# Designs tried in a protein design chat: miniprotein binders against q56419. Part 39

Target 1, 326 residues: q56419
Amino acid sequence: MEGRTLEEVQEEVFKRHGVLVPKKELEDLAKALEEAGLLLTEKVEARLKEEEEKLKRERPMRLAGLSYPEGEREARAFLEAFRASYPGEGEEARVLLMPHLEPSRVPEVYGAALAALEKTPPPERIYLVGVAHRPLKEKAAALPVPFQTPFGPALPDLPALQALDALLPFELFNTPLAFREEHSLELPLFFLKGRFPEARVLPLLVARRSPELGEALKVVLRDFPGLLVLAVDLSHVGPRFGDTPLTRTLAEEARRRDLGFLERLAEGEPEAALAFLGANPTRIDGVEVVASLLPLLRERKGKVLAHRLDLEAPTLSAVGAGTLVL

## First folded at step 4 (miniprotein)

Design fa5
Fold by ESMFold2-Fast, scan of step 4:
Structure fa5 (fold): chain B 326 residues (1-326), chain A 84 residues (1-84)
Amino acid sequence: as target 1 above (326 residues)
Amino acid sequence: GSEDLIRELEQAIREAEELAKQVEEHLKAGRVDEAIEAYLKLAFLLSEISFLAVRLGDEELFRRADEEAWKALYRARELLEKTK
């Protein structure tokens, strides 16, 4: 698909086939490769347009049968198993921080979130803020369609989404394809919909810090009260994330960073939480979300219910996950 | 959703297998122009398979599909040059 020079094509042919092809002959090969690349580009564009059209109607499940059961009864049993994995009681949440890491890797952390949701009165709507794993055209985006779950579709809160869009200096509904494959929304939503089946949802993605998003959300939440959920993972350490192989010392440092960050959020001091991370804020994927939502996190005291640093032995890497109620 | 990508990949692989068979049949019958066309279609499809492999994170499949695409293009070019 990429634009290749004749020299690059010649080297590639030599490397793969052990044959050095004369430049005149490579002109026909380069043309055939460019035609193949053009055909691939057209197919990709057609597929993206098709997916974009599907996303105008609904957001289908992508992780059903992999990260959670597809059937409602099996999904309910799965939720109960996660709740059972956490031995503690929850606390009522007005703001909930929970992970979006593969649930089976940190079941007690998701169990803590479920415990908090049990103590929380059913909200009319959930502001679900995840992390964009694909580029967004703007700093943040939303998709105003039903999100399918094993418990039925999570319906969008269209009036609240429209109110939010009106307050932002950019188009909120700007990158629908970013929502096609987005586990930071899908995985928390499975748990949230299972607990609050009647709640509407505002599915939001943050790619870069957007103080204007936090200010707009503060206004919208006043008129459309609901549960704010930050679906973020914590420390990312090891070679999988471009860092050195995990050691006991590095794992302990990651745990201290995660807990120090969460504890400062629990004190209602989100600026202090960001400052605590110092020069290493990129190691926690929740930084951009927290930085965007400062007006909603200040002066809200709460409690860290659970934390785990999950080890990925094959890559000598780890991801932190936690549950915080505010 | 890797499910849609996997289904597209499986379908593309089946089509590639059929095109490879068509190439063999055309070559055995001395239908060189048809063989060239089938080789080019095969190369395009192998290129598509390599792209799907990248999206699925399958490095080995990408390498295999990319290599086979190069072979198909090379054979098509050789046949084309011999017939001119």
Scores: ipSAE 0.000, ipTM 0.212, lowest interface PAE 16.5, mean pLDDT 80

Design fa6
Fold by ESMFold2-Fast, scan of step 4:
Parts: C-alpha cells; structure tokens; sequence
Structure fa6 (fold): chain B 326 residues (1-326), chain A 84 residues (1-84)
C-alpha cells in the first residue's frame, strides 16, 4: 500500500466491495464527539462542584421512597417488619457484620442484624465501615457531616473523626462526592439509626486495603469506644457481575464460600478467612474492609446469625448476604 | 411527549445492539470493510442515543453511549489504517 494514494485505495475498495469508506466523514464525526464530550464534561464538572459544596453541610437521603419509607412512622413499621422476619434471638455485638444489599431481597438477614442490635447496649458512637462503589483519592475516606435518615440526622462524631484523621498518613476527608450516592452506608445506617437514635457516627468508606486504617481505628476505639459495623455484601456471582450464568453447583459453591469466610471470622481468624477465599477475593466485596480491619477482628469470637444467597432469576445472578456478631 | 422519547430510545438501543452484533460477525468473517461501515453506523446511532439520554435526564446512559461511540470511532480508524 506504500506509494498508493488514499483516493486510489478508496476506488479499489469501491470496485471490490461496492463500499465507499469516507475518511473525512470519520474525522468530522470524531471532532463532533470530542466537542460534545468537552461541553458535557464542563456541565457535569460544574454540577459536581455544586454537589460537593452541598455535601460539606449534610448528606441527604438518596434511597428514601425507594429502598425504605421516607416518613418516620412508615420507616419504623418497615424496620419492625424486618425484625419480625428473623425468628431467632440476637447476640450482643461489639463488632457487627451486616449487608448493604437492597433490604427487601434479604429481610431475614437484616432482621438478624436488628436482633443483635436489640441485645447490644446503646453505643455512644458507631464506626460504620462500608465499601466505596466510586473512586476515592485515597484508600479510605470519611464524610464529617450529618447523614439524613427518616429517624432524624445521624450526627458525625467530630472528635473521634479528627483523632482518626490525625493518625492516618493520608487526608481522611478526601472525596466528599463518593458519599453522594453510597448505599453501603445509607442502607445499614437506616437500621442503625432506627435502633440507636442517640448514637453519633463515623461514616467510613474503604476502596482498597488500608492496614493503616485498622491500626489507627484500634487506637481511636480505645479513647472513643463504640460499635464497629462492617457493612459488606458477600459472594457476587453470575452475568450481572461479569461471571458465568448461575447453576446449582455455582450457587452451592458461593454459599460454602460465604459461610467458610464468616465462620473463620467468627473464630477470630480474619487472616484465615481471607486465605480461604484464595486468589479471587473480589468475589466478596467486603474483602478489602476485612483486610483493612485485621487488628480489630483478631481473637474476637462470635456467631453467624444468618446467611442467604439472594437469587436474581432474570439475570441468573446472585448476591450473598450475612449477619455476623463478634 | 416523554413516552415518545422513551419509545425512540428503546428502538435506538435495539438497533445499536444489532449493529454491535453485525460488527462482531463481520470481524469474525474477515469482512473488514463491512465492519468499518457497521462501526460508523453504530457510532452515529450511539451519538443519537446520547442526545435522547440528555433529553430524558439519564446522565449514566448518556456517558455510556458517548464512551461507546468514541470506542466505535477508534476501532473504525484502526481498521481503516490496516486497510492501507
């Protein structure tokens, strides 16, 4: 093709295949897409800056009227219905692992968490550790503002958050926008605020393994005692998560994986729990949270109260959810 | 109205899925010129989907459609350069 003009190549293609490939039309289309992308990036950036400024004051409800009722009375009835869906008695929790999956899909699992909270003395503060579903500038982040709930605002524990920030090698309050839409905090917080209306909160997100977060939290918890909550889902399997369609065998494997992980945590062996998952720990979204919080989980024995693999038949996919008390 | 925009969007998405399938079939068969043509048609349709998404307030669909349109243009350019 060296030494041939583009015009000669286009004529040869037309004669051979009856198709004219317009190089100029590709160039014009690429330019139009670049101009459209730039204009929309500017509009999106302006809106994101406005949302970031609002998040410096409060974190509004995003899932009210969708995942839980907006009104306080209706929210209370909803919460009590979840408790009623779990026939067992709870256990006192110093550490609680609970899901952040849509509550209506796993009502008995949230009911088990509520049962544990009923047996737990009201904490002054809750360390609520969720999973970042959006990029963070650092391995972990917090947002030091009131989080709105149907039960009133969950107030931040500013002294404890500041103590935590001071011990970390990175800025803790680094990505406010990551908290704008974060169900791993909002959904557990609905249940926690409903049970402990006076408790202050430390809303924490983990994106990647942060051993320094676990070490810092161990120090802060000594001076600012409270309930540690790991808001994590378990196995994610099937095409919705970029995996093969769910079979009975894969569902049984996912259940065994979830339970093996939770039982090792219940024995106070979080390193063994992580090792049990092997080379594919990303199948459980809570892995990075557990790996970050090792110093807080070692030698704490407890009990698995509930587990469910929620089946999404239309997509042949499933998500595991569990309640663990330590 | 809004209902008409939704029907137009649903139809455009179905057409985009079919064009993406045609691209894959042409590439597997070694039909490079037909794959280039299908990529150009796909990119134009994805740009239209992005405009419909903006009108419906669907920022996430807008972003995905624009990203896929850029990819389709890049793939068409790569194939056109190999045809030299």
Amino acid sequence: as target 1 above (326 residues)
Amino acid sequence: GSEDLIRELEQAIREAEELAKQVEEHLKAGRVDEAIEAYIKLARLLLWISRLAVRLGDEELFRRALEEAYKAIERAWELLEKTK
Scores: ipSAE 0.014, ipTM 0.525, lowest interface PAE 6.6, mean pLDDT 83

Design fb1
Fold by ESMFold2-Fast, scan of step 4:
Structure fb1 (fold): chain B 326 residues (1-326), chain A 96 residues (1-96)
Amino acid sequence: as target 1 above (326 residues)
Amino acid sequence: SDVYQVLLELAELSWRGDFEKMLEVAFKLYEVADKENDPEAAFEALIMLGDIYRELGDPETAIKYYKEALEIAKKMNDEQRIKTAEERIKRAQEML
């Protein structure tokens, strides 16, 4: 199987519903469908070509009706409910770190991000940097098309994207299909578009460390100023992630690890934040993003507005999420 | 929908035990395949419908869909699909 793997399907189910479907059940179902000739047929190839052609014109919503409401009115009420879940006030953000975990699991963390956006002057553009959950041909990629949201399309900043592409040693627009289903961009974008409906967007995915991306972005941000958003999740602990069942001690360690990472970023010391994780082994989603964006994070002080370790009792597992303004 | 989307939806619904929504997705695939006169896709949709009804403890309905799939496979002169449908019919009959 050269295309989408069972692991990718399992990951998508996990990201959309917060549950891990046993691999054996997915294997049995995939075997039934493959016996029928669906998984590796010319029809699957044709459908992927159709999706790729669509992605040359626009990126449709994939999580509408699942992670957020489809209708504009309902979507606005959803944002207000999330903002209301956070009792604090925000702070102005020049750089915002926010999660891409299913929003319903950590509403107060997304509420903190919304609070920060309320205190932030409307940017002309948003540099939205997520994590690639599918292989990219290069270390990073972008998709220069409108991204659909319940608040209307988030339009690409074509001049800024072209300026970025020109500075990189690789083709920036290299893997359109990786954007077909990418919650690390879609979920944060829902909130960002709701608060800044007129802002254009640079939707960026990082698969592996790309120091050249951070260097190029520093140059582009000077000529095309905007809000930098890092859409990353924190600790992943417990059996769902190949670890032992969550204990009080393991949960405290995860919280300490997450906060130590975020606090070092808040002091403008991203190298220290990465070194801290290296000394305290963990599975943090955004390590490659932070490592790529070092030039944009150094000497920029800020504040951790929220942190939550979301406990998934049925699997004795947890995922960390936080909101940081710089 | 593409096959990966259907697989994802069926896996989610199976995990939740929401067989009614699984049926809705399988029926949608069958409807589209039938409208497009796509016998291969229609066969696959009917096999899925049969499998879902069998899992729901309704082997009589499962056999109905498997037999419909068998007729399509025969018209396609597809030996592999004929054997698949016959095997599914036999498995469901053992539940009676």
Scores: ipSAE 0.000, ipTM 0.258, lowest interface PAE 12.0, mean pLDDT 81

Design fb2
Fold by ESMFold2-Fast, scan of step 4:
Structure fb2 (fold): chain B 326 residues (1-326), chain A 96 residues (1-96)
Amino acid sequence: as target 1 above (326 residues)
Amino acid sequence: SDVWQVLEELALLSYRGDFEKMFEVALKLWDVAEKENDPEAAFEALIMLGDIYRELGDPETAIKYYKEALEIAKKMNDEQRIKTAEERIKRAQEML
């Protein structure tokens, strides 16, 4: 934060070591470090411009070989293993809430989502709504390009995206770079594309509450029916998220808050779900998504298929995950 | 060597704010790379951390970070990044 003057540093070294380092040598070092920093900034800016140009053509896989297998055959086996992790049967979904955290951490929750997709007729398109983990120029954004997956590219539904853009008071395609490293879309998309290979996708990110997005989506879904997917994680608790260390009591509180939120959504009461969280802030990253999509969630009843609070022992932290069918 | 060690100490005292900002940026980038499984970001963070330690006159620590960056570049099969890490290692070794 606060630096020291070169004169103060020169004087302290003289007092401690009896050596007078010429101020010019310190100035030369400072200049060299400043120039190195400027060069690094220019290289980063040039790289971001290159990445933005690439995103005009397609969105490449970023997590292949890390969070899921790169090859189609291995990816299919991986997906089947997740389905097998959930012993229950699914329910047909018109709206599906599923997580976006690392799948290996909560395999039964992703398995529950797959079970629901098995019971759901193949949609012509999927409205995939994730959470922006990087700043957006507007409250929400979309990227109208093919998203690569091990099962082939998930193609954008251009007519539906254009219809949505036309109804919004802001440019929908406003922040391509926000999609470069966005796991809240990539991880759910892996499972959705594996189950519905022919479905087109509307990849949407929400950064801040946008009631106009929900109103516009209600209109677009009437003309372009499809499956609505909310890709959101639940409670974020512990030091990794700027909170107190997790205890058994705090973990149980987080589980109750997650389930209370999901159960109110399942009752078709999304405002009640938000109010429930508002009384006790829980750092659910899906709050802005739910608040934006209220018109699509009201009076729609459903069922919570799975919930887990994933404990990260080294950081005494946890992230909640759930599967909800509406 | 002796002059470099004195300059290192003076750099830490005088430019602590700049080095703290560079360390902060590199550590944030490293944390993001770990969470997002982004090997490119991890490589850049490790090179930056190595460069900072090298400029501070700690080439031993710099080499450790550069070697970690090299392993990531090898896994990526990125010839340009492999070359970058190798050149950084060579430069730091010349200070030993």
Scores: ipSAE 0.000, ipTM 0.137, lowest interface PAE 18.2, mean pLDDT 80

Design fb3
Fold by ESMFold2-Fast, scan of step 4:
Structure fb3 (fold): chain B 326 residues (1-326), chain A 96 residues (1-96)
Amino acid sequence: as target 1 above (326 residues)
Amino acid sequence: SDVFQVLYELLDLSERGDFEKMWEVALKLLEVAYKENDPEAAFEALIMLGDIYRELGDPETAIKYYKEALEIAKKMNDEQRIKTAEERIKRAQEML
């Protein structure tokens, strides 16, 4: 608090926003933080160890009841509503780029992904590549356990994961705790499992550019063919992301950056897509995913099915999302 | 999803002993919760505060914040948010 009293904080909020924050709540929070400071390290270490052991058996749902319904019947109706949000026909996908942003914010984009999956023959396995939102011990990681969903557990493709691990210069099954809370895998997986309930999955996270991952995946896909899914969000603009409040100009620039990136990927030119972002500053997550998967994206032409820049009015910020089939 | 991201950022700060930053982030959430009667922002902030206290081992305080979130959800007639708050209360009560 750098010398601020609870009274000064309460008065500052009242002065700026005309609302009185309950002093008791501020006092209770300060007391809880002080009490936690005496026991937190020991308790946190014990809890993390227990969570890591649990993750050796399964990955439980974390966003059920929050981002999607917990029950199978309700989850199915939810999925169908998203499909209905996109009026178009899909295209068959060998590679699918879809978002991991909160689905309710961009229903038509997830609907486009579902439309593509309707045109795609059921794969035996899905290579689901998301973005690490927590540090990984290595450039990339996987967790070889069942991932729970409302449609039943998404089972890992253990032979394919082991083949991938054998080809990599690092331990693939590093940092299990990074998977405890990872929406870039959980949210796309909800839709993928709902459409392809029999498909096994390779849940992969990329934290930093790993060209060796892309080379290894190219080899593994020959022996273990499947659907490659890149679960990535696009531009992040506004104060929530360290930028100024969203203006018309900033929103137009973000939309231009998103579409320029996707269109270059659709032409089978992933290096050109990355170069475009480097010339035009952006906070697109998924850059590390695309940079890692270059061998799988080159010379593969496709189509952008949907794009949206979603406005978060309370923070004057926005996040881009898109669906691309290759 | 964003709620869980911020929760783990706060746990990371707590492990580093940066409790003053954790407190400042929680204060910003309280400010958002009460700013200009934005019921959606208030609901999300209160759920997050509850989740933070629950994770810090204070389920009693967590329940208080979840109950405030439930009241806001009921005023909004938002069935999904009502269910979310009720499930959070149930989870915290199981820790008592």
Scores: ipSAE 0.000, ipTM 0.206, lowest interface PAE 15.7, mean pLDDT 80

Design fb4
Fold by ESMFold2-Fast, scan of step 4:
Structure fb4 (fold): chain B 326 residues (1-326), chain A 96 residues (1-96)
Amino acid sequence: as target 1 above (326 residues)
Amino acid sequence: SDVEQVLWELAYLSLRGDFEKMYEVAIKLFRVAEKENDPEAAFEALIMLGDIYRELGDPETAIKYYKEALEIAKKMNDEQRIKTAEERIKRAQEML
C-alpha cells in the first residue's frame, strides 16, 4: 500500500527524536504489524462491535490486579495505605482536582485527595471529569452505565446525565468505546468509590475545549448538587512524550509551570491560569478540562494540598501530579 | 498509560488500514527500547507489542511477547512488573 516508506519513517524519527532505528528491525516489526492488521481487520471490527455492545450494560474493571487490588478487602487496605502516606489534614472540597497518573508513583498526592474527601460531606453524586485518551465523536462524552470497582459498582446518576444531555448541542452518549480503557476515570473512581460508596457518578470525558459543557454543568449542578472532580495530570515532559530528555533545568521549569497553574486556580482565576500556560510552554493535559469548566471555577478560592513531579529515569521523562481543593 | 492509549489507537488504525501510522507505532516501540538499552524500556516495549497483537486478534503472538517481558521483569526482581506480565498473559490465554 501507499504511505511513508521505511526510509522516510526512519529519517523522520531521527529528525524529531534523534534516534536511529535499525532498518532491519523496523522492517521486521512493521511487516508483523501490517500482516496482523491485514489478516485480522475483520476480527478487530467484530471485537469492537462486541465491546461496544457490552458497554451498553456496564463498564468492567480494566486495571484491577494491576493498578489496584481486585478484592474488596485488599482494595480497602490499599486505599488506607495511600491516606496514611499523606501526613496533613485535608480541606473540604466542592471542587477537587486530583491526578489520574498510576497511583503508586505519587502516593502522597492521592493521599492528599483522600484527606480532602474525609473533610467533605458525602455527596449524593460526583461529577467525574477526565481526559479522553481516545478520539471522541464530539468534544465531550459520558457513559451512562455502572462502572465496576472492587467496592461494588459505581452507579450512574441517570436523571442528572439526562438533564445534562438535554442542555448540550451534541449527543452526550456518543463514544462508548472511548470508555473501555480510560484510566483518567478508572483510577480516580477507585478512590472516590472507596470513600463515598453511596454516591452516584457522572463519568465525563473531555477531548476538546467545550464551553457549552461548562455552562450546561453549571445549570445541572444547581438542580443536582454534587462534588465536581477534575481528574487531570499536569506537566508531561521528556522523550516518552515526544520531547527532549529531561534535565534539572527542564524539571524545575515543569515544577514552576505546574505550581503557577495550580496557584492561579486556587485564587479563583482560571483564565489567568490558562493565560499563564499560554505565555509559558504548556504540556498540561488538564488545559482542555479547565477551559471547558471556567464557569464552575471562577471566584472559587482554595488550596494546593500536594504536588509532585514524578521522574522516570529510564525514559528521562516526568509527569506532574497535584491535589487542589476549591 | 501510553501502552493503553496505543492499544486502542492501533485497533482504530488497523480498522482503517492506516499502514503509515502503524509504522509510526513500530518506531515508538524501537525508540524506547534503543534509547537507554535498559530492562525497563525493553519491558514496556514488549508489553506494548503484546497488547498490539492481542488487540489485533493474535493472542498467541501476544503471549510470546508477554513471556519475554516476564523474563525481563524476573531478572529485574520487580514484583509489580512480574504481576503485570502475568496478568497480560492470563488475559491473552482467555482468548484461546
Scores: ipSAE 0.000, ipTM 0.204, lowest interface PAE 14.2, mean pLDDT 79

Design fb5
Fold by ESMFold2-Fast, scan of step 4:
Structure fb5 (fold): chain B 326 residues (1-326), chain A 96 residues (1-96)
Amino acid sequence: as target 1 above (326 residues)
Amino acid sequence: SDVLQVLFELSELSFRGDFEKMDEVAWKLLYVARKENDPEAAFEALIMLGDIYRELGDPETAIKYYKEALEIAKKMNDEQRIKTAEERIKRAQEML
């Protein structure tokens, strides 16, 4: 409550609870809180600056030992287990849509992505487009450093990143701290690096619709051909996402929404896919990525390999995940 | 003004018997200090948490926080902070 004085706080407490807190005690407590707050602010700022400097050299693993194994041998076995979770065969991908949800929640969806990668010729580079879960200074960003994985570092494609930067109306290499804890890049990268250990990577985050990013990428892909990967999750439903508690009917609606979206993308109709989701705001993370990459998705026919709606029973919420090849 | 707002919110939580929420707010302050591995910041956060619980009528919980602050101060060999934590413990014990 803005503009409140210690005397007003004392009076408010007395009126509501019949207790008169001595002004001196409120002053001492306020001083202690302010002093602790100043110390925490200074230390947090110093630590963030230190982390930002580290990110100029490399992007370390954050989810190793949690979402995937830390050791290379164990990581390889983990990857093969996910592939085995999907009984079907893959199809060659020029564009791959895959999730970034915790892999253990949807193993068959990641298995489908691995199946597609098995049928895909090894690319020289991967354009990995994820969703920013932290604010970016611009609509999109990239971090041009090696990303550590259990399979060794995924090296950046510096010439392709520089070509992309040159075509954009904003600084591409902005907001390095947004990459410190970004699962929408780290989790797909684990699978991509395991399958294509020699491929270089362009790690890209989208926070807001950037048609200029899609136009620039279309130009860069002509000179620097590679695999385009959209690392996006689908429906987010339930109280965890500010929505109604999940019911059987709402879960069925979410599944139909996800599949309708993916099927329209598979027909090479990304504008129709976006229209199908209805008016903004939507709860599909992929909307901003798809809207940014329209020039790369039009008139490409493909196939939905897998889809699951993962239920979080304790929160009565759910997240959709799918694998689409184009 | 933010400090005054926090004081009011903590008082309201205490009087409503919303001890779980009060604990949550207290632990958020300590979590940042521990995550940053900063003993000085952790000490200040623990003293503040103790002071909050003491003022809101829970000296037993306050003493727990003050004792943890005291152990941090001892590891730091900081005479002034050791004295501060000991004085806070004594004051809270007098309220029992």
Scores: ipSAE 0.000, ipTM 0.254, lowest interface PAE 14.1, mean pLDDT 80

Design fb6
Fold by ESMFold2-Fast, scan of step 4:
Parts: structure tokens; sequence; C-alpha cells
Structure fb6 (fold): chain B 326 residues (1-326), chain A 96 residues (1-96)
């Protein structure tokens, strides 16, 4: 039993479920689970060890058949349908901000990203920066293995990853299990691989702001030029995210914050974008990524191609999604 | 402890919005608790299921799980757990 661990669990339950669980109840639960759940714990440990071994060779698809089709032919038709959902033309991207939200919820936003990729010359490599949904041992991590997609494996850019690792004050390849089930990389990668099948990938996760990552990437991009992709969602509002039920006022505030953030990034002012959000009350998850990549975003002007606040009626919650080219 | 590691995984699944996976793990915990005759673990798992469904905007289903937890607490003759389940039921009913 660990007091600190129980306090962390109590905080997380409150944040996710809006319930403050007393420490004694958590202690009683831990004791009861230890007595009854020994087999469950052993099964979980065995599964995690097996998954970690698999991740030393490749990262398998987790959302095929759920968020996108398994077969290449069906996946191609699916991707073209998303492009068709956006009636506009794209802009060439040197930096692309796109969502990692379930694609079917915001098809026109992914369509805008596809339109931008259509106007972009095929890059030799893609720096794909997502948001960690599981704890990392360090502020950021990467996984240097092929990522499976319906369009074939997205191969890692090993020389560029090694160059990046060498410049960081921490081990870059520090939490392979965090990549086992990571939609912030898998969903954007589906679209990126469909458009640029020959591009190598640097799959990067940010858990907390890492200025050292941005500084290192600035150096690596000079020797290994490529497309920088920020795979981030915008506002997260409503009970699903520890907030009150979605109201018109809260939805308007979320849209205002999303657009204000994106427009300041489009003006090449990432510090102003972060300052605009203040305490980030609508929980834009792009904040930590932008804060990490400041030197790559300064003085780079661009355009917001699409934005949507997607409403999920059953939970009275919403998630913002946008496409920005720089 | 190993138990705390399992709880951490459940919270990670919840944070990802993977309530279906969280539900699957909670169902397995209930099965294990019943097989091992551990009503305390069963009670806590049912309260968690209720809390998850309440968070998903389904207070009707949440109330059903809280009522199951209440019956277990009554069989245990545990006054504190009875009150916990009753409070959860009342809170969920106020959402209807």
Amino acid sequence: as target 1 above (326 residues)
Amino acid sequence: SDVIQVLRELLWLSRRGDFEEMLEVAYKLIEVAWKENDPEAAFEALIMLGDIYRELGDPETAIEYYKEALEIAKKMNDEQRIKTAEERIKRAQEML
C-alpha cells in the first residue's frame, strides 16, 4: 500500500469521474482487490510483457476495423471519402496541425488535412508529434519500429531518430508500452501513410512540455528535413472531461478559445497563442505540444483551413478539432 | 502494490475515453470477486461501474449497478458501504 499512489488515484478519479474517493475507501479497495484480484494482476502483467516484446519488432494496428478499414482497398476508398467531405482546396504545408479525434466525428477537418497534403510535395520523412494518453517515464518518447497500417508499414527514420536521441538530455526510447494503444499517432498516421506511402516516420509523443525537444528538433530538421505534423485535439469540454454539461455558452467559449489559439499560431506567434489560453480552462491538449515546439513555430505564418467543435450528445460533451497549415 | 498498478491501468483506460475497455476489466474483477467470495471487491467494482455509466450520461444504468452494490453491502451488514451506495443512488436519481 502506498500513500502517494493512493493520493494520485484519488486525484485521477476526481478529475475523470467528478467523485472524490476518500483515502480509506481506496485503501479498502486496494486490500480487497489484492485478496480477490491476484489472478487478474498476474494476467495483466503477463499481457503487458507480451505486448512489450511485440513492440520491439513492430507496432501493430489497434483501431483497424473500428476507426478505419483493415483492407487496403477499403481503406483507400475510406480516405478518399474524407477528402471529398472537404469542398475547399488545400495549402502547401511545411507544418501541419491536424486532429487525432475519431475521424468519423469530424470528416471535413480530416478532409482539410488531406487537401493540404495533396498540395504538399512528398516529404522524405514525417515528424509526427502526438499527445501521450498513458504516462511516459520522461516528458517525451519515441518508438523506433515499423507502424502497421492498411497501406503497409510506416517505416521509422532510424538515422533521424538516433540524431534526435543524441541531442536530448533523456533517453528518447523510454516507454515503449505507451505506444501500444495510442490513437494520437495511429489515426493521423493512417491518413499520412495513405497520402505519402514512401515517407519515413518519427513517431513522437509529448506528455508534458519539453523545450529541449523543440530545440533538438530544430537541429535535426536542418540535417533531416521533413514535414512536421502536430496531431492534437483542441477544447475538451463537458462531463466526460470532468466539466459541467455542455451549454451554448460553454460551446461558444470552446470555439472562441480554439480559434483564438489557431489564429495566433497562423500569425507565427506561438507564445501569444499559449498566453491567450491562460490556464487552459477548456483543456486544449495541443498546449503541451506547442509549448515544446516553440522554436519550430515562431514567425511561420499560415492558414486555418477548418475547425469544428464536435458534440457528443450522450455525454453532453464536446471535443474541438482543427486543421492548420504553416 | 500490484493492486494499485491494476487501478492505475483502469484510470488510464478511463482517461483515454475507452470506457468499453474499462467496463470489460471491471466485469472481470466482479467475476473474480464472486469466485473468491470477496464481497468487498464486488461492491467496489459495482460502484465503479455505476460511476462510469453515470459519467457516460446513462444514470438509469448507473442506478442499476449501484442497487446491486447496495444489496451486497446489506448482505455484508456494512453500514458505511450501505450509506455509500444509497448516496450514489440518490445523486444519480437527481440527474433524471
Scores: ipSAE 0.000, ipTM 0.122, lowest interface PAE 20.1, mean pLDDT 81

Design fd1
Fold by ESMFold2-Fast, scan of step 4:
Structure fd1 (fold): chain B 326 residues (1-326), chain A 108 residues (1-108)
Amino acid sequence: as target 1 above (326 residues)
Amino acid sequence: GDLIERLYELALEVAEYLWEHGEEELALFIEFQIYEIIDALKSGDTESAIHILTELAETVARVLHRLGAPEELVKKVFELIKEVAEALGMSPEQIEEIERRFREAIER
């Protein structure tokens, strides 16, 4: 019906079914289809309002039973298996960069993060900064509710979130629905909550560079000290990401850019890390987070504990993942 | 790869593209339908997932074509629809019909 005249619709029905439908009947049908479309749209809007209302109380698990076990006992065994996949001892972290890629694809990288957390004294709170995979009304957002995990709810640090909101030139709690389906927070949080069950969390998403977020966080961290976690993936290459099919050369370039980025961060040189990437041709998603958090990353030396480029053969694509302690 | 994880990623990519092109209402509808497919897959409600997928495939193809979406995005959508259909146990005849409707939508 859309993009066609009623006369064209009559002709097609006659050709297909040998019946000439009067114009009035076609008009009535078109109106009924339009009304059905409006009803479907209203159902979608009603469901989204329902989901947003639920998000005022809690953020439910979305990946339990898929990316990690639902039950606490099974989840704990799963977490220990990831720790066992990394042979190193880790290092104490004040800032931890870890992936949000599906854990089963890069178990050694998550194992390295767990090793670092094992060496880190339990923080009172975790500033968990992920990447928005859905548009935000502002450059960054937070959701001030309990996030469910197999280890119990990760409770929000309301005083610290309120202090952060007060320092920002925009409303921090601006896009609740962006948190409904957000693996860049959920997957790292599973590991963080398993290791630090008593820590409160500040779940933060960055969509675009927000220097004001980094400046505000630097102030808040003085009054509300905690562990800063950058939950970011590295290179995204291949057709799945709008690129050419993965070649050895492209994979080598992705590894070079991932490692060069991480090593410059480890030297306490985040501006040099960003400059090294230039136009970011391999699409390291951590760029916007790092660019937002510059004041928190400068002059902090650390170590790259692990790096992997996960090859997805069916799509001829790859995603880089790494663990960095600062 | 994990088909459900890829469905989440594709839902966000398609929704973002549609929002960027002024089709916010349609973006929410398509995202919701993909989440319904995911929920049906998680619950084992294969019949509901097949029905939703069949109706959604042609709509997505038509909309992306109308907006002049990049060929790579259209290819991602097409390949994932096919993988989901195969994972749902759709017959070769049902899969071919979805492929035919998708191709006709992008050629019109």
Scores: ipSAE 0.000, ipTM 0.174, lowest interface PAE 19.2, mean pLDDT 82

